# Ledger of designs, part 40: VH-VL binders against b0r0t1r1705to1887

Target 1, 183 residues: b0r0t1r1705to1887
Amino acid sequence: RLRVLADVSGSMYRFNGVDGRLERSMEAVCMVMEALESYEHKFKYDITGHSGDGFDIELVRCDKVPKNNKERLKVLKTMHAHSQFCMSGDYTLEGTEHAIRELAHEEADEHFVIVLSDANLERYGISPDRFARVLTSNPQVNAFAIFIGSLGDQADRLQKTLPAGRSFVAMDTKEIPQILQQI
Key: E = the ipSAE of ESMFold2; O = the ipSAE of OpenDDE; V2 = 0.75 times the mean of E and O plus 0.25 times the DockQ between their complexes.

## First folded at step 21 (VH-VL; framework fv_ifabotuzumab)

Design ac6 (at its last look DockQ between E and O 0.91; V2 from the best seeds 0.79)
Fold by OpenDDE, look of step 21:
Structure ac6 (fold): chain C 183 residues (1-183), chain A 120 residues (1-120), chain B 107 residues (1-107)
Amino acid sequence: as target 1 above (183 residues)
Amino acid sequence: QVQLVQSGAEVKKPGASVKVSCKASGYTFTDYYMNWVRQAPGQGLEWMGEINPYSGNTYYDEKFQGRVTMTRDTSISTAYMELSRLRSDDTAVYYCAREGHYGNYAFDVWGQGTTVTVSS
Amino acid sequence: DIQMTQSPSFLSASVGDRVTITCRASQSISSYLAWYQQKPEKAPKRLIYRASTRQSGVPSRFSGSGSGTEFTLTISSLQPEDFATYYCQQYWKYPLTFGQGTKLEIK
C-alpha cells in the first residue's frame, strides 16, 4: 500500500512564476504516476494533496488510477486549479501525519508514504525536526520525503536533519522514478 | 474526559532513582506523544523529553541523557519516567503532558504533577 | 538550543487592564510557539498554540500574535482569575524550550 502526498498549496501557484514550483510539483506527480503504472500489480497506490483547504485532498484514488496521459493530465489540471483557488496555508506535517495514520490501519504487507515537497520547508514554516518526527512516527509505515528543489544547499541542509535513508533529493523530476525504485 | 493522572509524591535520597507514572484516559494512548516537564520550586518549566507511546521511541534533552528513561505500558495506557542518580537539584514537580497532533501541537493536556523531593 | 526570553519577568496590573507579554526566540521558530498559564500549585494550561490559535475553552480576551522571533500574548481586559504565571514555549526545534516565565500580579 502506497500513498503519495503532494503539495497543492496556494504558494505553489503564487510563486510558480518565480521558480516554477507548481510546475515541478506537477511534473513530479506525473513522474510518480508514470513510474507506478508498471507496478500496479504490486502496489495499491493513491495520491493525495495538502493545501490551506486541508490535508486530505483527493487527487488519485486507489480504485481509479490514471491509465493514460489524458487521465494523468486531468490529475495535473486538478492540482493546478486547486493551488490557484485554495485557501492560504500549508499542511505538510498534518498531511504526512494523516497519511501515515490512515495507511497504518489498512491491510497490506508493506506500507509506504511518499511526501513530495519543496526543499524549502523552513521557508514555508515547516519544521524539519517535526517533519522528521512525523516520518518516523510509525514503524509500520515506511515514510519518505522526496524533495524537489533547484537549490542543492537547501536540500543538503534538510538531509542532515532528517533521518538517514528517509529523504531523497531530486534536482530534476526525471530522477523521481529512480528514487522510487530505491524505496 | 481526557485526563492524565500521575503517581504520588516521592521522597528520595541522593543517588537513588525515582519512577513516576502517568496514566492516560479518555483518549487513545498510543496516538499522542507523551512529554515530561519538570519545575523546580519557584522556577520555570523545563522540558525533559518525549516518548512515542506507539513505538516506544524516545527523545531526551541532553541534560538528562543517561539519567532519564521514559517508557510506557500500552496495556494500561501508562507512561513512566525514571530518573536515576538523583541529586538535590532534581527536586521538582514533574509533569507528564500530552502533545496534540494534526497541527495541534504543544502540550494540550497535563497531569496534575508529581512532587519529587531529593534530600539527604 | 533555542533560547526563549520573556518580558517582563514580572508584571503588576489591575483588573480591566490591557496586558501584553512578549516572548523572543534566539532564532526563527516560525509559528511554532505556545503560551501556557500556570496558577500556583497547579499544572500549566495551554492557552495558545501555533502562535495565535486559541485553545478551545480559553476566553477571547486572550490572544497571541507574532511569527519568527517575536511573539506576544495579550489579555485585552484582565480578569481576577488571570493573575498567574505565563510561559511561552517553542516546539520548532529539539530540545523543546520554555521562556523563563512572566508572573502577572495584582497591582
Scores: ipSAE 0.898, ipTM 0.950, lowest interface PAE 0.5, mean pLDDT 94
Fold by ESMFold2, look of step 21:
Structure ac6 (fold): chain C 183 residues (1-183), chain A 120 residues (1-120), chain B 107 residues (1-107)
Amino acid sequence: as target 1 above (183 residues)
Amino acid sequence: QVQLVQSGAEVKKPGASVKVSCKASGYTFTDYYMNWVRQAPGQGLEWMGEINPYSGNTYYDEKFQGRVTMTRDTSISTAYMELSRLRSDDTAVYYCAREGHYGNYAFDVWGQGTTVTVSS
Amino acid sequence: DIQMTQSPSFLSASVGDRVTITCRASQSISSYLAWYQQKPEKAPKRLIYRASTRQSGVPSRFSGSGSGTEFTLTISSLQPEDFATYYCQQYWKYPLTFGQGTKLEIK
């Protein structure tokens, strides 16, 4: 069982013209959906978003996963629209913790949580130490972070905090499928 | 309703060890991190470390690394802190404190404190 | 380590006064700050977390503000039961650290 968390906050929309962050997040979600396309019989997955509106924003339901490019585009359009009109706030820690606790109660062979994030957690007011602790908080749930962007210094700092194999840096979103296969 | 009840006062000689217990009630013990904080007479509060009661994983302040051991027994909802090689400046009140969750990681419930006196 | 410095260390005030206590962090802690009240021979009690969120059951006369490196606890109309020592605490980065305390005494 697999849950992917994506940032659809208003800051993703507002700063997208400056650093392309929303576009990268949407590309990352698209890469996840494509990478898992042929694995639906092995993985029961969903994709949820977090923003000022909350941390359980449905983007992909596990019973209605996209099966073609038209359906995947619809997911991306939902991300874009939500980020444009959501309330302010960031729920990365809360959403990750909630996902881990919720999946721990589900019956499955293995539980995975993957958090798609910008490497600049501190700018968003997210403690790197607290995020690292949340990812390792439940041994039954394998939680991982994929940091998207060109700001490698802050991602390197976070990787030093996290146990080996728990965080990845995707400088190009095309790296995400290979990262998912490692997981 | 939610309570943390600690073991009684201890008097120890330098070089000995002390183990303080903290029994939780009124909540699911394994859902909340437990922290230990001490306070020397007339001094402020000093964080010692934390334990995840679910996994048993710990994180200690470097000052206490090698002397402190935090454990728990989930069957009786009890956390423990053991401090070894005691010296006179370890004389303090030792508190257990429950940490919140979902971003609320400060300490919302405290034990009553355990006085540990180290004297020759 | 992040140093937390409170000011003043001692404060003398009368019932009904408005009181402010300042806490400064040696580096940014965003809003990862809590305030505790401690009376003699008692365990601390949490008043505020996330810099400004009041703990349930804490009177509305207590308020917190600030972010980054400077934070303030305000008691808008001091009551007899508010004479205590107050501590700030950051929980942004390990090790967790407390301010040295502010003792609020009756004038």
Scores: ipSAE 0.595, ipTM 0.853, lowest interface PAE 1.6, mean pLDDT 83
ESMFold2 (binder alone), look of step 21: mean pLDDT 93; pTM 0.953

